# VH-VL binders against Uncharacterized protein y4jR: the designs that were tried, part 35

Target 1, 151 residues: Uncharacterized protein y4jR, of Sinorhizobium fredii (p55518)
Amino acid sequence: MKTLIVEDNPKKRASLVEYYSSEFPSDDLEVTSALISGLRVARDTKPEFIILDMTLPNYSPDENKGSRIELMPFAGREFVMRVNRMSIKTKVIIVSMFETFGVAPRLITLNSLDAELRDRYPNVFVEAVHYSQAQADWKTAIKNARLSLDR
Short names: E, the ipSAE of ESMFold2; O, the ipSAE of OpenDDE; V2, 0.75 times the mean of E and O plus 0.25 times the DockQ between their complexes.

## First folded at step 19 (VH-VL; framework fv_romlusevimab)

Design o3 (from i3 with light chain E94D; at its last look DockQ between E and O 0.77; V2 from the best seeds 0.76)
Fold by ESMFold2, look of step 19:
Structure o3 (fold): chain C 151 residues (1-151), chain A 121 residues (1-121), chain B 108 residues (1-108)
Amino acid sequence: as target 1 above (151 residues)
Amino acid sequence: QVQLVQSGSELKKPGASVKVSCKASGYTFTDYGMEWVRQAPGQGLEWMGWINTNTGDPYYAQGFTGRFVFSLDTSVSTASLQISSLKAEDTAVYYCARDRYDLDYLAFDIWGQGTTVTVSS
Amino acid sequence: SYVLTQPPSVSVAPGKTARITCGGNNIGSKSVHWYQQKPGQAPVLVIYYDSNRPSGIPERFSGSNSGNTATLTISGVEAGDEADYYCQVWDSSDDHVVFGGGTKLTVL
């Protein structure tokens, strides 16, 4: 199975990679850290499963010179929309450290984004879940989504 | 040859329904989305939305979320547009078009010949 | 919604250069595509991604896009170039397609 992780936070990325590799050691795992690099890998390798952050830089520090990296709070939403335009058969789960996004007083919740993406992209998007080092809910969500692809 | 062939023109009364079909040939149908475009007499091109031929999920432009239904029959490489409760304002040429997507652009590289739907009393 | 503005018509003498504009707020950050439509016919893609020409389209068709204006340029205009021309963009943030209102090119 080909799986892509798109995650810019180094510690969270390492945690996701360690968990996934331990649970699914036979899977081909590819890892990127930005919106554009993730979309290129998705186009080029056509992963069957994608684990994705909601907030991502447009480019990684390695791709961008200087201080012009822009963090996009809704990059995950754009990623799902663009993957939906690709001719690939894939399932996407969003794993986010944050449960709210945007600028007060108009904050958007992870649950609201989850509902929007499930409504618009029901055949590509699985769910959005909260990441916490102290809880295992995201591990269970990743495992259940991945195991459903074996059927 | 890669082509989109649409069903023949229709003359309908108000309140009727019509189904416009668009049959693809010469390429893998599910590799490309299918777009729908309307052109009223003497008017410009108006995007109606698209259907994901891989998933079957339709996506409608503003103003086309009610009486207009996109569907697929992948076994015969055919996309369809159904218009219910026809109004005189629905008189137009309806086009299907294959999209060509690559990351930062989306263009319509192949068009059907168009289906004229005329709604008159 | 995002709006594309085209002049309703352009007239040009045979052998001269036609320039058809497509105006939009910050259109230079978008990819612009151009279609030719002759009477009673379906549109045909003549320029995509601002300046690329599909196979079979003559080299005298070219395109540019910067700032708030995209331009389709047809050099050495022939009578067979008489048609309506439409610009189109895709707003990837909302997955929305927009066409310009069209420009009728008249030769002579």
Scores: ipSAE 0.654, ipTM 0.855, lowest interface PAE 1.4, mean pLDDT 91
Fold by OpenDDE, look of step 19:
Parts: C-alpha cells; sequence; structure tokens
Structure o3 (fold): chain C 151 residues (1-151), chain A 121 residues (1-121), chain B 108 residues (1-108)
C-alpha cells in the first residue's frame, strides 16, 4: 500500500516513519515536509493512506520558487479539502502536537477540527489525534486506520 | 472521445420530481469530480455543487440544499441530479461538467450538452 | 461570498481585438478560467489557469490576470466568436466555484 507522511518537524517525522515502517514494512512509504509538496505527491502517486500534520509550512525550501514560506496553522484542513478535490481513493489521519490552533479570540481545538473534517469529508478523513512522546495513542490510531484499509 | 451525455428534456408540474442523468465515456469516471451548473432562461451560469465520484460525497452550493440531490452509479459511469418539490423557478438548463483540479486551479474542461427542465402548471 | 463582475456586453468589429474583463478582489491571486457559450450550446472552456489554451482553441484567444482584473482577449475577431463569455474562479476557503455574470460579445 502506498502511504504518504507529511510532517515538517524532524523529530516527529522520524518517529512517525520509524513506527510506520516497523508496523508495515511492505508498504511503499513517501515522506514530505510541506503542504504543497505533500499535495503534489498525493496527486502524482495517489496514496491510499496519508498521515498528516495539521500545522505545516506552505512550501519546502526546495520548491518555493521565490514564494514566501510561511507556517500554516490549518494546513491539514486545507490538505484534506484539496485531496478530496483530487477524487482519489485515500484516507487521511491527522497527527498533531497541538491541542489548540489559531490566535485569540479565534482559537480552535483539535477536537473541533476533527469534528468539522469528519462532517465535511466522511469518506476521506479518518480522525485527528494528538501526538505526544508520553502517550502512544497516535500509534494505535495510525495502526487501526491503516488496518481498516485492508478490510 | 471524452464526453458527457445527459438525459433528455423534462416537462414537469410544480411539486413533482425530476432526475437528470449524466453519463461519462472516454475516460475513467472516478478520476474526476462531477460538477453541476444551472442556467435559467436568459441568465448566466450558476454553480450548484459537485460530487466526489470516488467517495460519492456530494457538496452543495448555497441555495441548492434540501431539494437537490447528487448521486452516482459508478457501474455505468453515471452521475445524476434529482430535484424534488419542483418550482417554477427551477425551470432551467442543467449541465454536468467534469472538473479538472491541479493544485493551482479548478476548471471545467468537459461539459454535457445540458438538460432542459421546464416546470409549468 | 466571492463575487466576479463582468460587463454585460462588448461589441467589436470583425478583425479587431475584443477584451472582456472580469473583476474580483485580488483576483490576481486566484486562477481564472474562461468559457465560451454560443446560443443553444453548452459552455466550452477557452482559457484555463489565467492564460492557458486547451487543445483546439485558436491562438487568437489569450488571457491575463493581475491585481483585481482578469482579461480575456480575442484578437482578429471573427463572426463565429459571437457568444457569451463567462469567467470563473475557485474559492479554496469554502471549496466553492464562482462564475461571473457573463459578457455578450457582439461582432458588428
Amino acid sequence: as target 1 above (151 residues)
Amino acid sequence: QVQLVQSGSELKKPGASVKVSCKASGYTFTDYGMEWVRQAPGQGLEWMGWINTNTGDPYYAQGFTGRFVFSLDTSVSTASLQISSLKAEDTAVYYCARDRYDLDYLAFDIWGQGTTVTVSS
Amino acid sequence: SYVLTQPPSVSVAPGKTARITCGGNNIGSKSVHWYQQKPGQAPVLVIYYDSNRPSGIPERFSGSNSGNTATLTISGVEAGDEADYYCQVWDSSDDHVVFGGGTKLTVL
């Protein structure tokens, strides 16, 4: 199964890659670190499973073509919307280190985003889970999501 | 050749229902979203929404919720629009169109020939 | 909601150049597409992504987009170019499509 990981944090990315590769060594895994690069890979390879960070830079330093690189707090939401427009068979799980996004007074919780995306994209979006080194809930979530695709 | 062929003209009374079909050929049906556009007599193009041909999830524009239903029959590469509780103001030509999305743009590159729906007492 | 504004009509003599504008707030940051619709026919995509021509569209058709205005330019206008022209954008914020009001091009 083709899988895409989109994660800009090196430590978190390494953890995600290590875990996923160990659990699913036969899967074809590709890794990117920005919104546009991730979308490009999704378009070109049509991965069946995508592990996505909520907060991502818009471009990678290698692909910005002079565009300003900025951190997008809701990149994951946009990613899901755009992947949905691609009309590809895929499932997306969001794994985020943050519980709250945006700036006051417009703060949005991860749970709120999860509910929104489930409502808008029920057949593309799986769930949003919190990432922490202390808890392995994100591992379980990824595993369960991936295994559900084999059914 | 790539084409979309729609069902024939419809004449309905107020309160009735109509179902317009759009059959795709010449390409992989599920690789592209299907858009719906309405055009009232002498008026411009109005976007109604679209349906994800892979997931079957419909998305309706404002003003086209409730009485309008997008559906699929992937086995025959067909998208359908159903309008219930028809009103006189629903009189229009309805188009299906294949969307072309490529990160930076979303355009409609293939159009059906249109289906005229007339609602009259 | 995002709004696109087109002039209701444009007239041009044969052989001359027609310009149809499409106004929108910071439309230059969006991708604009143009459709030609002849009477009794379905729309046809003539320009996509601001300035690109689909296969089969004559080089006489060109597009530009900057600031608050996108423009469809038709050089060497022919009688067959008489039609309604619609601009269109995609609003990524709400994932919806917006059409302009359309412009009737009359060839004098």
Scores: ipSAE 0.869, ipTM 0.934, lowest interface PAE 0.5, mean pLDDT 96
ESMFold2 (binder alone), look of step 19: mean pLDDT 92; pTM 0.943

Design o4 (from i3 with heavy chain D99E; at its last look DockQ between E and O 0.87; V2 from the best seeds 0.80)
Fold by ESMFold2, look of step 19:
Structure o4 (fold): chain C 151 residues (1-151), chain A 121 residues (1-121), chain B 108 residues (1-108)
Amino acid sequence: as target 1 above (151 residues)
Amino acid sequence: QVQLVQSGSELKKPGASVKVSCKASGYTFTDYGMEWVRQAPGQGLEWMGWINTNTGDPYYAQGFTGRFVFSLDTSVSTASLQISSLKAEDTAVYYCARERYDLDYLAFDIWGQGTTVTVSS
Amino acid sequence: SYVLTQPPSVSVAPGKTARITCGGNNIGSKSVHWYQQKPGQAPVLVIYYDSNRPSGIPERFSGSNSGNTATLTISGVEAGDEADYYCQVWDSSEDHVVFGGGTKLTVL
């Protein structure tokens, strides 16, 4: 299967790649680090599975035109919406280090984003899960989502 | 040739229902979303929403979340619009249009010929 | 929601240049598409992504988009260009399509 990981944090990215490659060694894995580059890869390669961060920069460091990189807290939601417009056969799981997003007083939770995306994009979006090195829940979520594609 | 061919004009009474069909030919139906546009007599174009032809999931503009239902039959490359509980204000020409999407733009490159729905008592 | 503003009508003599404007807040950062609609007919895409012509559209149709204004330009206007013209954008932040109110081009 062709799988795309979109993740800007180097340590989390390495953990995701290590786990996925160990669990699914015959899958074709591609990795990118920003919202726009991830969308371009999705358009051009049509991956069947996407592992996605919720918070991403718009551009990778080597494409950045500004003086500093600014993270987009809802990049994952925008990614799912735009992939849905592509009309490609893919499944997206969001794996996030953060459980709350935005700025007070309009903070929203990962659980409410999960519910929103499941409702709006039931045939593209699988779930959003919290990433922690102390917990294995995200590993189980990735594995279950990937195995569901074998049916 | 790429075409969208719609069903014929309909004359209906208030409270009835109507189904407008839109049959695609000349391209892979599931590669492109299908958009619906309404034009009331003497008025401009009004976007109604779209249906993802790959997943079958419909998406409605604000004023169209009730009596309007988008659906598909992918085996015959057909999108449909059903309008229930028809009102006189539903009198319009209804168009299907194929979307052309790339990351930063969405345009409607192929249009059906339009279906006139007239609602009068 | 995002609003596109067009003049209701434009009149141009045969052989001259018509310019139809589409106003919107920061529309220059968006991709603008233009449709021609003749009476009793479906719209036809004449310009997409600001300035590109679909196959079969004459070169005398052109488009530009900068700042708060997009413009459809028709040089060498012919009687057959009489139609309503609509601009359109996609508001990607809300996944919403927006049409302008339309401009009736009259060739006198």
Scores: ipSAE 0.657, ipTM 0.858, lowest interface PAE 1.4, mean pLDDT 92
Fold by OpenDDE, look of step 19:
Structure o4 (fold): chain C 151 residues (1-151), chain A 121 residues (1-121), chain B 108 residues (1-108)
Amino acid sequence: as target 1 above (151 residues)
Amino acid sequence: QVQLVQSGSELKKPGASVKVSCKASGYTFTDYGMEWVRQAPGQGLEWMGWINTNTGDPYYAQGFTGRFVFSLDTSVSTASLQISSLKAEDTAVYYCARERYDLDYLAFDIWGQGTTVTVSS
Amino acid sequence: SYVLTQPPSVSVAPGKTARITCGGNNIGSKSVHWYQQKPGQAPVLVIYYDSNRPSGIPERFSGSNSGNTATLTISGVEAGDEADYYCQVWDSSEDHVVFGGGTKLTVL
C-alpha cells in the first residue's frame, strides 16, 4: 500500500517513519515536509493512506520558487479539503503535537477540528489524534486506521 | 471520446420531483469530480455544488441545500441530480460538468449538453 | 462570498480585438478560467489557469490575470466568436466555485 507522511518536524517525522516502517515494512512509504509538496505527492502517487500534521509550512525550502515560506496552523484542514477535490481513494489521519490552534480570541481545539473534518469529509478523513512522546495513542490510531484499509 | 450525456427535457408541475441524469463516457468516471451548474432563462451560470465520484459525498452551494440531492451510480458511470418540491423558479437548464482540479486551479473541462427543466402549473 | 464582475456586453468589429474583463478582489492571486457559451449550447472551456488554452481552442484566444482584473482577449474576432463569455474562480477558503455574470460579445 502506498502511504504518504507529511511532517515538518524532524524529530516527529523520524518517529512516525520509524514506527510505520516497522509495523508495515511492505508498504511503499513517501515522506514530505510541507503542504504543497505533500499535495503534489498525493496528486502524483495517489496514496491510499496519508499521515498528516495539522501545522505545516506552505512550502519546503527546496520547492520555494520565490514564495514566502510561512507556517500554516491549519494546513492539515486545507490538505484534506484539497485531497478530497482530487477524487482519489485515500484515507487521512492527522497527528498533531498541539491541542489548540490559531490566535485568541479564535482558538480552535484539535477535537473541534476533528469533529469538523469528520463531518465534512466522512469518507476521506479518519481522525485527528494528539502526538506525544509520553503516550503511544497515536501509534495505535495509525495502526488501526491502516489496518482498516485492508478490510 | 470524452463526453457527458444528460437526460432529456422535463416538464413538471409545482410540488413534483425531477431527476436529471448525467452519463459519463470515454474516461474513468471516478477519477474526476462531477459539478452541477444551473442556468435560468436569460441568466448566467450558477454553481450548485459537486459530488465526489469516489466517495459519493455531495457538497452543495448556498441556496441549493434541502431540495437538491446529488447521487451516483458508479456501475453505469452516472451522476444524478434530484430536485424535490419543485418551484417555478427552478425552471432552468441544468448542466453537469467534469471537474479538472490540479492544486492551483479548478475548472470545468467537459460539459453535458444540459437538461431543461420547466416547472409550470 | 467572493464576487466576480463582468461587463454585460462588449461589441467588436470583425478582425478587431475583443477584450472581456473580469474583476475581483485580488483576483490575480487566484486562477481564472473562461467559458464560451453560444446560444442554445453548453459552455465550453476556452482558457484555464489564467492563460492556458485547451486543445482545439484557437490561438486567437488568450488570457491574462493580475491585480484585480482578469482579461480574456480574442484577436482577429470572427462572426463565430459571438457568444456569452463567463469567467470563473475557485475560492479555496470556502471550497466553492464562483462565476462572473457573463459578457455578451457582439460581432458587428
Scores: ipSAE 0.902, ipTM 0.948, lowest interface PAE 0.5, mean pLDDT 96
ESMFold2 (binder alone), look of step 19: mean pLDDT 92; pTM 0.945

Design o5 (from e4 with heavy chain H100R, light chain D52N; at its last look DockQ between E and O 0.91; V2 from the best seeds 0.78)
Fold by OpenDDE, look of step 19:
Structure o5 (fold): chain C 151 residues (1-151), chain A 121 residues (1-121), chain B 108 residues (1-108)
Amino acid sequence: as target 1 above (151 residues)
Amino acid sequence: QVQLVQSGSELKKPGASVKVSCKASGYTFTDYGMEWVRQAPGQGLEWMGWINTNTGDPYYAQGFTGRFVFSLDTSVSTASLQISSLKAEDTAVYYCARDRYDLDYIAFDIWGQGTTVTVSS
Amino acid sequence: SYVLTQPPSVSVAPGKTARITCGGNNIGSKSVHWYQQKPGQAPVLVIYYDSNRPSGIPERFSGSNSGNTATLTISGVEAGDEADYYCQVWDSSEDHVVFGGGTKLTVL
């Protein structure tokens, strides 16, 4: 199965790659670190499973083509929307280190985003889970999501 | 040849229902979303929404919720629009169009020939 | 909601250049597409992604987009170019499509 990981944090990315490769060594895994690069890979390879960070830079240093690189707090939400427009068979799970997003007074919680995305994209979006070193719930979530695709 | 062929003209009374079909050929149906556009007599193009041809999820524009239903029959590469409780103001030509999406833009590159729906007492 | 504004009509003599504008707030940051619709026919995509021509569209058709205005330019206008022209954008914030009001091009 083709799988895409989109993660800009090197440590978190390494952890995700290590875990996923260990659990699913036969899967074809590709890794990117920005919104546009991730979308490009999704378009070109049509991965069946995508592990996505909520907060991502818009471009990677290698692809900005003169555009300003900026961190997008809701990149994951936009990613899901755009992937949905691609009309590909895929499932997306969001793994985020943050519980809240945005700037006061317009703060949005991860749970709120999860609910929104489930409502808007029920057949593309799986769930949003919190990432922490202390708890391995994100591992279980990824595994369960991936295994559900084999059914 | 890539094309979209729509069902024929419809004449309905107020309160009735109509179903417009759009059959795709010449390409993989599920590789592109299907858009719906309405055009009232002498008026401009009005976006109604679209349907994801892979998931079957419909998305309706504001003003086209409730009485309007997008559906698919992927086995015959057909998208359909159903309008219930028809009103006189629903009189229009309805178009299906193939959704060409590429990251930062959405254009309609292939159009059906249109289906005229007339609602009259 | 995002709004696109087009002039209701534009007139041009044969052989001359027609310019149809499409106004929108910071439309230059969006991708603009143009459709030609002749009477009794379905719309036809003539420009996509600001300035690209689909296969089969004459080089006489060109597009530009900057600031708050997108423009469809038709050089060497022919009688067959008489039609309604619509601009269109995609509002990614709400994932919806917006059409302009349309412009009737009359060839004098």
Scores: ipSAE 0.839, ipTM 0.925, lowest interface PAE 0.6, mean pLDDT 95
Fold by ESMFold2, look of step 19:
Structure o5 (fold): chain C 151 residues (1-151), chain A 121 residues (1-121), chain B 108 residues (1-108)
Amino acid sequence: as target 1 above (151 residues)
Amino acid sequence: QVQLVQSGSELKKPGASVKVSCKASGYTFTDYGMEWVRQAPGQGLEWMGWINTNTGDPYYAQGFTGRFVFSLDTSVSTASLQISSLKAEDTAVYYCARDRYDLDYIAFDIWGQGTTVTVSS
Amino acid sequence: SYVLTQPPSVSVAPGKTARITCGGNNIGSKSVHWYQQKPGQAPVLVIYYDSNRPSGIPERFSGSNSGNTATLTISGVEAGDEADYYCQVWDSSEDHVVFGGGTKLTVL
């Protein structure tokens, strides 16, 4: 199974990698840290499973050669839309440290984003779940999503 | 050769239905989305939406979320547009186009020849 | 929703340069594509990503995009260039494709 993790937070990224590689040691795991690098890897390698953060920088620091690096609160939503345009067979799960997003006066909840993405992209988007070190819910969600692909 | 070949022109009465087919050849059908564009007589190009050829999920532009249905038959590399309850205002040339996605853009690099649908009393 | 504005027509003498504009709010931040449509024919992509030519498009076709205006430039205009020209963008935030109203190029 070819799996892509897109995550910019070093501690969360290490936690995701440690869990995934211990649970699915035979899978081919690739890791990126920004919206554009993640999209480029998805286009080029066509991963069957993607674990994605909602908020990401547009570029990694050493990739940015002509544009301002900006932190994008809704990068995960844009990622799902763009992957859907690639017409590849993949499943995307969003794992987020945050349950609200955006800037005043318009804030959006993780639950609202989950509902929107399930409705609009039912064949690529699985779910959005909250990440914390104190809870195992995100581990269970990743495991269930990955195991569903064995069918 | 990369090609999109559409079904022939149609003459219809109001209230009927029509199905416009678009057969792809010369490339991997499921690697590219399929876009639909309408052009009324003497008018410009109007984007109608697209269909994901890998998942079969259709996406409609505003104003096309009712009587218009995009579908696929991937076994014969064919996308279709069905229009129900035809009205005189549906008289137009209907094009399919292959979208070309790259990280920074979507462009329509291959077009079908167009199918004229004429709806008259 | 996003709107692209084109002049309805442009006339140019043979051998001269035609410039067809496409206006839009901050269009310089978007990638602009151009299509040529001859009477009774399907559109053909002539410029993509502001300034790139697909294979088979003559070098006399060029494009630019900055600020609120994108421009298709056809140098050394020939009678065979007589057509309707449409600009197009993709608004990725809404996954929305927009065409301009079209410009009829007349060569006289």
Scores: ipSAE 0.624, ipTM 0.852, lowest interface PAE 1.6, mean pLDDT 92
ESMFold2 (binder alone), look of step 19: mean pLDDT 93; pTM 0.950

Design o6 (from i3 with heavy chain G33A; at its last look DockQ between E and O 0.75; V2 from the best seeds 0.00; counts 0 for: pae E 2.01 > 2)
Fold by ESMFold2, look of step 19:
Structure o6 (fold): chain C 151 residues (1-151), chain A 121 residues (1-121), chain B 108 residues (1-108)
Amino acid sequence: as target 1 above (151 residues)
Amino acid sequence: QVQLVQSGSELKKPGASVKVSCKASGYTFTDYAMEWVRQAPGQGLEWMGWINTNTGDPYYAQGFTGRFVFSLDTSVSTASLQISSLKAEDTAVYYCARDRYDLDYLAFDIWGQGTTVTVSS
Amino acid sequence: SYVLTQPPSVSVAPGKTARITCGGNNIGSKSVHWYQQKPGQAPVLVIYYDSNRPSGIPERFSGSNSGNTATLTISGVEAGDEADYYCQVWDSSEDHVVFGGGTKLTVL
């Protein structure tokens, strides 16, 4: 199975890679760190499973073609929408360190984003889960999502 | 030969329903999304939405989330638009169009010939 | 709610150059596509991604896009170019397709 991880935080990225590689050592794992580079890898390699952060920079430092690098709070939502436009069969899980996004009065919760994405992209998006060092719920969510693709 | 061929024009009474079909040939149907565009008499092009030919999920533009239903039959490479409870204001030419998507853009590179739906008393 | 504004009509003498504009806020940051529609016919893509020409479209069709204006340029205009022309963008933030209102090109 070909799997793509899109994650800009180095420690969280290493944690995701370590967990995934230990659980699914036979899978072909690609790793990127920005919205645009992640979308290009998805287009070019057509991964069957994508593990994605909600907040990402638009470009990696080595992909900056004169455009300003900026953190996109809703990059994960944009990623899912754009992947849905691609001619690929894939499933996306979002793993986020944040449970709220935006600034009052326009605060949006991870639960609200999860509900929106499930409703709008039911055949691409699986779920959004909170990442925490103290909890293993995200590991269980990743494992269950990946195993569901085998059957 | 890449082609989209639509069903023939329809004359309907208010309250009836109609189904416009759009058959694709010459390419892999599930590799491209299908878009629907309406053009009322003497008016411009109005985007209605699209259907993901890989998943079957329809997506409707604002104002088309009701009586309009997009569907597929992938076994015969056909997309369909069904309009229920027809009104006089639904009188238009309805086009299907193939989506040409790259990461950086979305354009409609192949169009069906159009299906005229006329709703009159 | 992104809006594209086109002039409703443009008249050009045969052999001259037609320029059809498509106005939009910061349209230069978007990819603009152009369609030709002759009476009773389906639209035909003539320019995509601002300036690219599909196979079979004559080289006298060209496009540009910067600032708040995209332009379709038809050099050496012929009677057969008489049609309605639509610009189009894709608003990726809301996954919404937007057409301009159309421009009727009349060859005098």
Scores: ipSAE 0.563, ipTM 0.840, lowest interface PAE 2.0, mean pLDDT 91
Fold by OpenDDE, look of step 19:
Structure o6 (fold): chain C 151 residues (1-151), chain A 121 residues (1-121), chain B 108 residues (1-108)
Amino acid sequence: as target 1 above (151 residues)
Amino acid sequence: QVQLVQSGSELKKPGASVKVSCKASGYTFTDYAMEWVRQAPGQGLEWMGWINTNTGDPYYAQGFTGRFVFSLDTSVSTASLQISSLKAEDTAVYYCARDRYDLDYLAFDIWGQGTTVTVSS
Amino acid sequence: SYVLTQPPSVSVAPGKTARITCGGNNIGSKSVHWYQQKPGQAPVLVIYYDSNRPSGIPERFSGSNSGNTATLTISGVEAGDEADYYCQVWDSSEDHVVFGGGTKLTVL
């Protein structure tokens, strides 16, 4: 199965890659670090499973399109929306280190984003889970989501 | 050749229902989302919404919720629009169009020939 | 909601250049597409992504987009170019499509 990981944090990215590769060594895994690069890979390779961060830069440092690189707090939401427009058979799980997003007074929780995305994209979006080194809930979530695709 | 062929003209009375079909050929139906556009007589193009051809999930523009239903029959590469409780103001030509989305842009590159729906008492 | 503004009509003599504008707030940051619709026919995509021509569209058709205005330019206008022209954008923030009001091009 083709899988895409979109993660800008090197440490978290390494952890995700290590875990996923160990659990599903036969899967074809590709890794990117920004919103647009991730969307490009999704378009071109049509992965069946996507693991992404909620907060991502718009472009990777290697992308030279003349656009300024900026961190997008809701990149994951936009990613899901755009992937939905691609009409590809895929499932998306969001793994985020943050529980709140945005700036006051418009702070949004990860749970609220999860609910929103489930409502808007019920057949593309799986769930949003919190990432921490202390708890391995994100591992279980990824594994369960991936295994559900084999059914 | 890539094309969208829509069902024929419809004449309905107020309160009735109509179903317009849009059959795709020449390409993989599920690779592109399907868009719906309405055009009242002598008026401009009005976006109604779209449907994900893989998941079947419809998305409706403001003003097109409730009485308007997008659906699919993937086995025959067909998208459909159903309008219930028809009103006189629903009189229009209805178009299906293939959604060409490519990260930087979203355009309608292939159009059906249109289906005229006339609602008259 | 995002709004696109087009002039209701434009007239041009044969062989001359027609320019149809599409106004929108910071439209230059969006991708603009243009459709031609002849009487009794379905719309046809003539320009996509600001300035690109689909296969089969003559080189006489060109597009530009900057600031608050996108422009469809038709050089060497022919009688067959008489039609309604619509600009269109995609609002990614709300994930919806917006059409302009349309411009009737009359060839004198």
Scores: ipSAE 0.851, ipTM 0.928, lowest interface PAE 0.6, mean pLDDT 96
ESMFold2 (binder alone), look of step 19: mean pLDDT 92; pTM 0.949

